Miniprotein binders against tRNA-splicing endonuclease (endA). Designs and how they scored, part 19

Target 1, 353 residues: tRNA-splicing endonuclease (endA), of Methanosarcina mazei (q8pzi1)
Amino acid sequence: MNLLKTQLKGDRVLAGKEAVAELYKTGYFGRPKDDGLELSLVEAAYLQSRGKLDIELEGKLLGFRAFFEQASLRQQNFELKYIVYKDLKERGYYVQPSAADFRVYPRGSHPGKSAAKIFVHVLSERQPLSVKLLQESVASAENVHKQFILAVVDEESDLTFYEIKSASPKGEMPEPFPAVKADATFLEDRVIAWDAEASGALYSRGFYGKMLDPERLQLSLVESLYLFSRGVIVVRDRKGKIFSFDEFVEKASEIEGSFLRKYSAYKALRDSGHVVKTGFKFGTHFRVYRKVESIEKIPHSEYLVNVIPEDYEFRLPVMSGAVRLANSVRKRMLFAVEKGEEVEYLDIGRVKM
Short names: E, the ipSAE of ESMFold2; O, the ipSAE of OpenDDE; V2, 0.75 times the mean of E and O plus 0.25 times the DockQ between their complexes.

## First folded at step 8 (miniprotein)

Design G1a (at its last look DockQ between E and O 0.01; V2 from the best seeds 0.00; counts 0 for: pae O 7.5 > 1.5, pTM O .476 < .8, off the site)
Fold by OpenDDE base, look of step 8:
Structure G1a (fold): chain B 353 residues (1-353), chain A 81 residues (1-81)
Amino acid sequence: as target 1 above (353 residues)
Amino acid sequence: SPEVQQEIQKLAKEIQDLAKRAQEMGDPRAARLVQFLARFIKWLLEKLEQTGDEILLEFAKRLIERLEERVEKLEQRAQEG
């Protein structure tokens, strides 16, 4: 087979008109441009490894090693992109390089037959991932009816793929809380409601707190603020003085440095009709239920929720750990992004490509 | 009532101004508290618009006054420090 002569120029490999017939029309490699074919560095490296290209730089023929080194100097994360491109090609996908790293066609489809349905973004596990940039990327993919997939390359060059979606979780609880009132005391780090009837109702119909005994309900700080803000409980200090909301929030924020952020998500989830409980056993802020019929028949929670700030940067090992844990217990991992008054959700799930 | 709506809008603006002042003070804890309280009062105001509950309106007003006093105290501390 005659090797196609090509030239490395900038961050592209240029091939002649013959390459359009041999590579683009048959394999959908590169993009026709001017009187030839423009290949990305990853496509060129792949084709070179398959013995299809000769690549020259300034009249010097580059072997695979020399080309790979040059490509790495010319493109950020080239080696990682090449690993992912190679893997996707070996899995039988048609892949086109894009601004989002790759556009991937469903198996059995190709360019011209259907639109690409998947955007694949490539990251090293060592690279931080901005939540803001991730949300923008996901929104951009969704706006064009494409899936967003994050391809994470680990230190051993193993690949893990994550589908990331915008989420708007809706609960089905008919009421957020029962129509009761109770006096409560903010003790050291806990709030206790003292009225037996109201405590029982909050526990059994509202699914708030944990009964300490048949008469007394222990509430978390977020549950307490939620109920206090709605006039369901009156919160007093240990001296019997009624808290203002500001005094409560200050005291709670001294105990939990992320209290306000955690409360924003708790409020949003309860207001959207969910039952919200602690996710501590799962290493998360919350476990969330769409509907709970009775305290005796609590279903498995569908979601685990971590609350993150708008300026958050994911550490990919931590994200991967959280997603893996959620999946191991047959739950989805939601990240609740606090954006001032609003909470936006990202659904991150591991996928097989 | 139109009067309650005007008062709610005034309160919402006052809270936004307080939140902005708290951000400008460079105390991230104070800023977060003020932002939270701003959100809470906005929510109260929205609920008040829906329910016409004068008791909640009066409560929201008192909460704003307390927030203003706290922001002023924080501003004083930031100027003394």
Scores: ipSAE 0.015, ipTM 0.370, lowest interface PAE 7.5, mean pLDDT 85
Fold by ESMFold2, look of step 8:
Structure G1a (fold): chain B 353 residues (1-353), chain A 81 residues (1-81)
Amino acid sequence: as target 1 above (353 residues)
Amino acid sequence: SPEVQQEIQKLAKEIQDLAKRAQEMGDPRAARLVQFLARFIKWLLEKLEQTGDEILLEFAKRLIERLEERVEKLEQRAQEG
């Protein structure tokens, strides 16, 4: 009698000319096309649930259940997308479905007034998240100066939102201290630098390692390879034989899993002016300082960093745990993605919509 | 339109290839799921050939992309374990 009549076709719902005035001009639902209005399945389900339209398929009226089942067949993750769409609409957002998932406008704004500010991608907590696809999505959003939000739907249909950004962390440590050269020995699972003056300089000015005693410096394997590769230390085995770069890497890799991957991030962070220390206390590879002025006044670190391969797939509970821990200690969580000899960073944090 | 007919032929070949790859996986439940989707897409291509409807063309492309992703994930899972 009084409801807009629409037709389900493919993965769209088609409405007549009157829907443009009633739905598009007043609420910015759908896209005007030809003389009518083309609605996404999510928009159509939402509007149907609010009594704004009827939906037919091949001449048969579909109730909400029947339409929902058809939409689930026609669109991947339809029910998750519907849950997120409905939630965002109820929070007061104008939401425009798109090929990715959603383009979202700031509160108080709409398509005719400003551009969308946020791209939202929808996942279930049970679905893996490809780092490669995530990087591509974030880059696409950032290329047009938009925020990228991941909306995660849990098994009880509760929503958690994460902001994901590319990062280029830059430290504030001054130019490298004057070159020193120290003899060091690779022992069981770490390296000892023997020269007291060089050890003191590395520790107190470069913030490397931990003093074993007042004269000797203990170095981690990534610290050792970094200093060795720069000619700052010479590393010998117990018999006095000098390690080559490849020999050091081979031995270190037998001791420490993913050694080269961790080293690539360690090197990148140090080269960009940071102080880098183990993040073991926080369950991460590194804790990272933008600036340390003295060994007596070590500030709180700004970042926790985990290093992952280019083909990594997040399990969302693991990602959530890491992000939550970083936030609980007021640090940013960075994921360093290995790209051959270079590293790219993702900053992942929980946000409130 | 000759461009639409060429696209339909290309999509039909893609469906045949995906169905063959799914059968070669050796997982009967995975093969049935892919076969169901492939049958639905073939029906859709018949409707597209009859109507030339651009909405159906875009829908068919999206379904084939979904099928391709499903087959690739099944192949990856089989290789890893």
Scores: ipSAE 0.042, ipTM 0.623, lowest interface PAE 6.6, mean pLDDT 87
ESMFold2 (binder alone), look of step 8: mean pLDDT 77; pTM 0.697

Design G1b (from G1a with L33Y F36L F40M W43Y I55E L56F F59W L63A; at its last look DockQ between E and O 0.01; V2 from the best seeds 0.00; counts 0 for: pae E 21.9 > 1.5, pTM O .493 < .8, off the site)
Fold by ESMFold2, look of step 8:
Structure G1b (fold): chain B 353 residues (1-353), chain A 81 residues (1-81)
Amino acid sequence: as target 1 above (353 residues)
Amino acid sequence: SPEVQQEIQKLAKEIQDLAKRAQEMGDPRAARYVQLLARMIKYLLEKLEQTGDEEFLEWAKRAIERLEERVEKLEQRAQEG
């Protein structure tokens, strides 16, 4: 039988009335419009590659190469979008191209049965990803109860899919310690709490720091500022002068890069009922526990957390590495986005489509 | 390793003995502190056994040494008084 004849116009491919029955009603390609069917460029390329239609431009028949080149001139990232579209179709998904790249139906569903529940955004691994724009996209999807998936195309045209969600991690630890006061000294690059009873309680009940000996507790700078800000410790220099909050932050910032940003996330996580320890062994700022019952039975941590500024731009290979590492040790990867003294979290994980 | 397991059992017995001695001194704050630290040291030994991370052994040994010194100092104080 004769192939459907279509016409390239602008960034669309127009087909006649017969295409509605042949393509839309059988496979949900395109959008019925006026008396015909309007196809996106990726749909048209896919269908042409399957021998389902011919495409003309101003009376001239275009082969696949010629059409593909025309489409790439008419739509930004066309090649990447085609790669992702074709892959999703081959996996058996119904896919509707849209301004936000793709609306995708879950397995077992299609247009006419339910609404699309998945938004897929397409990027090359070489393209930067603004955290601000990502947060806005994820929020928009979640506001209408849609899943947000990032499809990343690497230099060999292989695909990796990430689900990105807003998170509000909540721990189950009791309230932070009330006014248990201990004297502490800011030494070279760390803080030592001296009182044996307070140090033991902070370590064994609050899970702060590391004991240097049975009487003395070594605290990290973020731990120290948190405990100081809560009235749990008083921090002095070697000559006995008590630090103010600002003086502590100034000195700690000279010692530890991005100190105040890390502290903002540390405080938010602790205030939300978590135990927070260094993630240094995992290459992250923190490893985080939802609950620790005793120093004698510390579970595996549930999250790895990196803290980033609100104007951060992900390098996708770096993001992928962090997510892969967290998955390999059976943890969730959270990115804490600092917004002043507040933080917002993105949970980024690999998904199999 | 077998040597580490043997050391863990020795240290666990030592901690229990120190906690008992502190309890018998009749100073409830000293006893509570020693029991708290004994729990901490037992945790370190459990983590050593579970993970094989020898940092836990080093910390446990240092913590036991300080616990012994603390108990000895408390006993000395009772003698002087």
Scores: ipSAE 0.000, ipTM 0.111, lowest interface PAE 21.9, mean pLDDT 84
Fold by OpenDDE base, look of step 8:
Structure G1b (fold): chain B 353 residues (1-353), chain A 81 residues (1-81)
Amino acid sequence: as target 1 above (353 residues)
Amino acid sequence: SPEVQQEIQKLAKEIQDLAKRAQEMGDPRAARYVQLLARMIKYLLEKLEQTGDEEFLEWAKRAIERLEERVEKLEQRAQEG
C-alpha cells in the first residue's frame, strides 16, 4: 500500500487530494480543505500507527515517536486525546475531532448518515474540572440535542466515561410538612421539638428528624431552619429566648461552616416535593426520595446529593469516588450547584462506551 | 388591612435592596445570608397577608431591622478589610 505523503503544519497534518478519496470518503478521517485533506494530530497519529501516512516536517520524515513528540508539543493534552480517540475507534465508533475534543457517532452510523450524538471531552484525572465550564459544556451539548460525555484518563491510561446531564429533580410529596406547631430548643448542635403530637406528625407524615423517644423529635440544623422559616416550629435557646432567623443562621454556621449552602439545597429539594435525609452513611450531604408513603415503607432513595459552590473545581478522583459509591448502592449522584438563590443540578453517571 | 399590605410591600422592597447591597459587597457568604433571610421574610410576609397576624408582622419587622443592622456591619467590615 502506498503511504500517503503528508506534512505537519502547525497543529494539523495536511494531505493531498488523494487522501480525500482514501481517508475521508472511506474512513471519514479529517476534513476536506482547499485542494486536500486536513487531519487533526490525533487522526494523523492514529493513521501513522496503522501504516497509512508518511508525515514530513520541514522536509524531514518523522517516525511515529518523533511525530508523537511534536504533536504533544503542539497540542495540549494530545497524548490523552490520542488514547481516547484510539479507544473509541477500536470500539467501532466513527469519531471526528471538534472544539469539544470529539464528536462521536452512534455505532452503525457515520458522517453524512446521521448527526453525531455525543460530545466527548477528555481530561486527565489530575486536572481540575471547573463546575462552571462543565455546566456550560453540558448546556451547549443539550442545546444541540447531544449527550455530553467526559472521558477521564487515569495514571495507567485506563478510561472511565461519565455522562453528565442537567437535572431538574421533582418530588411527588403532596405537602412539605404537616399543619402542626411545636416549640423547640436549640441545644449544642441539635434542635429538639417537645410537643408529642406535633413531633409525631413531623416524623411520621413529614419525615423530619429522628424520634429520641415517643414524645420528642430531634431535628438537624437544616430541618430546623426549614421548619422554623415555615412557622412550624418556634426555636428557643436554652434560656427560653426565641431565636431570630439571623441568630439561628449564625449559630448554625458556627457549627457547620457550609450550613447556608447545605440549607439552600435542602430548601430547594423540600420545596420541589422531595423527602430529604442525611447522606452521611453514603459520604454525601443528602439522600433524597421522590415520594415516601409511610415511615414504615421508606423506599430506597434515588439520589445522593452533594452541594457545591458555583466556583467549585472538581477533583476527578473525588467525583469518581462519589459517582462510584452512588452507583454501588443503585443511586444516581446529583451535584447541587449553589447559584446565589437558586440551585442547579448536575447528574453524573458512569457509562460504558 | 390596606396598611398592612403597604407595610408588607415596603418590607419586601427593603429586603430586596438589602439583598442587592449584600451582592454588591462581594462577600458571597454575606450575600447568601441576606438572600436567605430575604426569602424567609418574604415567605413570612406572604403568610401574614394570608393570616392577618399583626404580632407576626411586628416580628417580621424586627427581623428585617436586625438584618439591616447585620448588613451594615458586614458593609463596615468589607470597607475596613
Scores: ipSAE 0.024, ipTM 0.334, lowest interface PAE 6.3, mean pLDDT 86
ESMFold2 (binder alone), look of step 8: mean pLDDT 77; pTM 0.679

Design G1c (from G1a with F36Y F40W W43L K47R I55L F59L L63M; at its last look DockQ between E and O 0.01; V2 from the best seeds 0.00; counts 0 for: pae E 18.0 > 1.5, pTM O .599 < .8, off the site)
Fold by ESMFold2-Fast, scan of step 10:
Structure G1c (fold): chain B 353 residues (1-353), chain A 81 residues (1-81)
Amino acid sequence: as target 1 above (353 residues)
Amino acid sequence: SPEVQQEIQKLAKEIQDLAKRAQEMGDPRAARLVQYLARWIKLLLERLEQTGDELLLELAKRMIERLEERVEKLEQRAQEG
């Protein structure tokens, strides 16, 4: 039999009644309308590539290249959307084009059986991605109980899929503050707590700092402010004068880039029951543990955390690098978005479709 | 205890005033720092109420004095632009 004949009209491809039976009822392509079938441009391109239909424009038959060129003129980012659509279809998914690019049905399901469970947003690896817009997209998907997937297309047309979700991490540590008080001194670029008993409790029970010897505990600047803000330590200069919190923040900010932003995330994670350690040289700020029972038996950390401002724009290669690093060490990558007093988390992981 | 509670109420009002004054500033970064500082001092006062540690009252008073100096300096800078 001859291929189904269709007409390119605007940003749609129109097919007759026969297409409803052959494409919609069998494969859920398009949308039935006015006794015919409306196909999106990506659906029509895919079906044309599979030899299922012919596409005409103003009475002239279009080959695949001619149609692809026309579709590219009629829809922004058509090429990227087609690459992603084709990949998902070849993996066996049922896919419905939408304003947010694609709605995808879970494996073993289809439009006639259940609702779509996945929103897929398509981006070029070269496009910057606003964290504000990303958070809005994730929230929109979560509000309708759907998974949000970012499909990133590189210059070789290779696809990487990322699941992005909001996170509210909760630790199992019952108390972040040991029942101790210690004097501490800000020495050039460091804070040192003295007294064996208090230093021992902060280290072995609170899991803070690094012991320099039995009498001295070195605290990071974020740890120091956290303990100082609760009166667990009192930070003095070399002459015994107590720092004010603003003096401390100003001095710490001179030593450490983005100190206040990192502190906000440190505080939020500690307040939610986690043990928090400094990250590695590769750009993550923290390693985060849900529960630590003993300093001698520290488990593997659950999260790597990178702290970013609310006006941050992801460069996708940088995001990809951070996620790849976390995956290589079998941890989850959290981006902590600093919003003044509050911190919100995005959990970003590579997913196999 | 009653005298400490009276001082805590007075200091809480001072923190609230300083936070409000900071919101009126033309420097969003400096205003943000003031909001952080105000919150940390408030948490220090909360710990004072829970523990009865009167040394935390002296520390809180000193922190509020410094915060007030900072807000006054920001207000002067805003008037100079």
Scores: ipSAE 0.119, ipTM 0.645, lowest interface PAE 5.5, mean pLDDT 85
Fold by OpenDDE base, look of step 8:
Structure G1c (fold): chain B 353 residues (1-353), chain A 81 residues (1-81)
Amino acid sequence: as target 1 above (353 residues)
Amino acid sequence: SPEVQQEIQKLAKEIQDLAKRAQEMGDPRAARLVQYLARWIKLLLERLEQTGDELLLELAKRMIERLEERVEKLEQRAQEG
C-alpha cells in the first residue's frame, strides 16, 4: 500500500486530495479542507502507527517517535489524547477530534449517518478539574443532547471513563417533618430534644436523628438547624437561653468549619422531599433516600452526596475514590455544588466504553 | 390575629431590606450569612402565620433584631476597611 504523503503544519497534518478518498470517505479521518484533508495530530499519529502516512516537517520525513515528540510540543496533553483516541478506535468507535477533545459516535454509526452522541474530555489523573468548567461542559453537552464523558488517564496510562450529568433529585416524602414542637438543648456537639411525643414523631415519621432513649432524641447540627428554622424545635443553650439563628450558626460553624455549606445541601435535599442521613460510613456528607415508609423499613439509599463549593477543584483520585465507593455499595455519587443559597448537583458515574 | 399578621408582614419586609443591604456589602461571606438567616427567619414567620404561636413570634422578632445588629456590624466593618 502506498503511504500517503503528508506535511506537519502547526498543530495539523495536511494530506492531499487522495487522502479524502482513502481516509475520510472510508475511515472518516480528518476534515476536508481546501483541496486536501486536514488531520489532527492524534489522527495522524494513529494513522502513522498503522503504516498509512508519511509525515514530513520542513522536508524531513518524521518517524513515529519524531512525529510524536513534535506533536507533544505542539498540542497540550497530546499523549493523553492519543491514548484515549487509540483506545476508542480499538473499541470500534468512530471518533472525531473537536474542541471538547473528541466527538464519539455510537457503535455501528459514523459521521453522516447520525450525529455524534458523546463528547469525551481527556484529563490526566494529576490535573485538577474545576467544578465550574465541568458544569459548563456538561451543560453544553446536554444542551445539544449529548453525553459528557470524562476520560481519565492514570500514571500507568490506564483509562477510566466517567459519565457526568446534571441532576435534579426529587424525593417523594409527603412532608419534611411532622407537625410537632419540642424544646431542645445544644450541648457540646449535638442537640437533644426532650419531649417524648415530639421526639418519637420526629424520629419515626420525620426520620430525624437517633433516639438516645425512648424519650429523648439526639439531632445532628444540620438536622437541628433545619428543624429550628421551621419552628419545630426551640434550641436552648445549657443555661436555658434560646439561641438566635446567628448564634446557632456561629456555634455550629466552630464545630464544623463547613457547616453552612453542608446545611445548604441538607436543606435543599429535605425541601425537595428526601430523607437525609449522615454518609459518614461511606466517607460522604450524606446518604439520601427518595422515600422512606417507616423507620423499620428504611430502604437502601440511592445517593451519596458530597457538598462542594462553587470554586472547588476536583482532585481526580479523590473523585474516583468517592465514585468507586458509591458504586461498590450500589449507589450513585452526587456532588452538591453550593452556589450561594442554591445547590446544583452533578451525578458522576463510572461507565464502560 | 390580624395584628400578628401585620406584624409578620412588617418583619418580612424588614428581613428583605436587611438581605438587600447585605448584598450591597463588599463581604460576600457576610452577605451570604445574612441571606441565609433572612431566609430561615422568613420560613419561621410563614410557619408562625399558620400556627399563631406567640412564643415563636417573639423568637422571630428577637432573631430579626440580632440580624439587624449583625448587618450593622458588617456595614461598619465595610466602612472601616
Scores: ipSAE 0.026, ipTM 0.535, lowest interface PAE 3.2, mean pLDDT 87
Fold by ESMFold2, look of step 8:
Structure G1c (fold): chain B 353 residues (1-353), chain A 81 residues (1-81)
Amino acid sequence: as target 1 above (353 residues)
Amino acid sequence: SPEVQQEIQKLAKEIQDLAKRAQEMGDPRAARLVQYLARWIKLLLERLEQTGDELLLELAKRMIERLEERVEKLEQRAQEG
């Protein structure tokens, strides 16, 4: 019928001035220009599939297959972006392609009514995700008060959406250190505090470790270093010599992979007022409590935390598994990114669009 | 099983009595320590009830013996002061 004639040029599809009224003013497709309307490749493919325009390349009409193949050659990840674009459009969103993949308007809004409030980045489940680039993208979105969403496309073209935010978790514990001094021994691969009174205080008032019995306290390696570095405990080797900080780290690192990295997050979380315990039963480094008032009334922990280096690259199936598990037990999944002696947090959660 | 349940009830009463004796001593630090240790043993008995692990029963008995020794020493110190 009365299809708009358009031209594929470079990585854009160009339409005449009549397309502004027919496509832009009715659906906010493309960008108006002096010579008409400029469409992104995904917009053009979507509109072609709906019978709204014809696309020519150097005077020759391209069917959908031919255009799709041309678009794939001209734009990295075109197929993935088309899948996500089409899905968002069919859910009722107004979507504007941009350098940051998509700017998306909230439901009930469009370009003439409000600003776009959501940035969506598109990846295949097979593609690595650099933590450094992710942090930069999230920061850029948050600096302009926009939500950052990762759209992950799997092998069957199913979509999963993740909201990613920076976080600054703060606990309510007043002071991390009980007023005690205890002698502890680093045995072959464990640290044990021997004094019943000091062990009880560390456990019941500081919520450190786990009692082996009423008199003896087993401390994790990160708990031990934290208490040791503050003078709360003295840690001796099996021969009775006191560890230095460096000697403790060396021994602990032989036993526990990524020990110092785990410690950096442990310290940061404790210093910011949390109770921090192993996340073993959840497959994470830590489970974290905002506040614990007594050993008799332990609340549910609020966060699961994994610690990663700043040059880390997520494998998306692994990230997805961690986030899904945290959600299934009603906890937030935080990734603590080690930056020298500081830690920055990413809060990653699954969302419905 | 019924014998284990009866023993758990007996041990729980012993713990309650020891905690009460510690409360009556007038030494708040000692009372808190004994009450903490008593709670620990009660948690052990709870796990014993859920699992039926005979090692937990023997451990609980030994811990109660040590707790009683500690209470007796604290009571002796209170009489001397």
Scores: ipSAE 0.000, ipTM 0.147, lowest interface PAE 18.0, mean pLDDT 85
ESMFold2 (binder alone), look of step 8: mean pLDDT 79; pTM 0.720

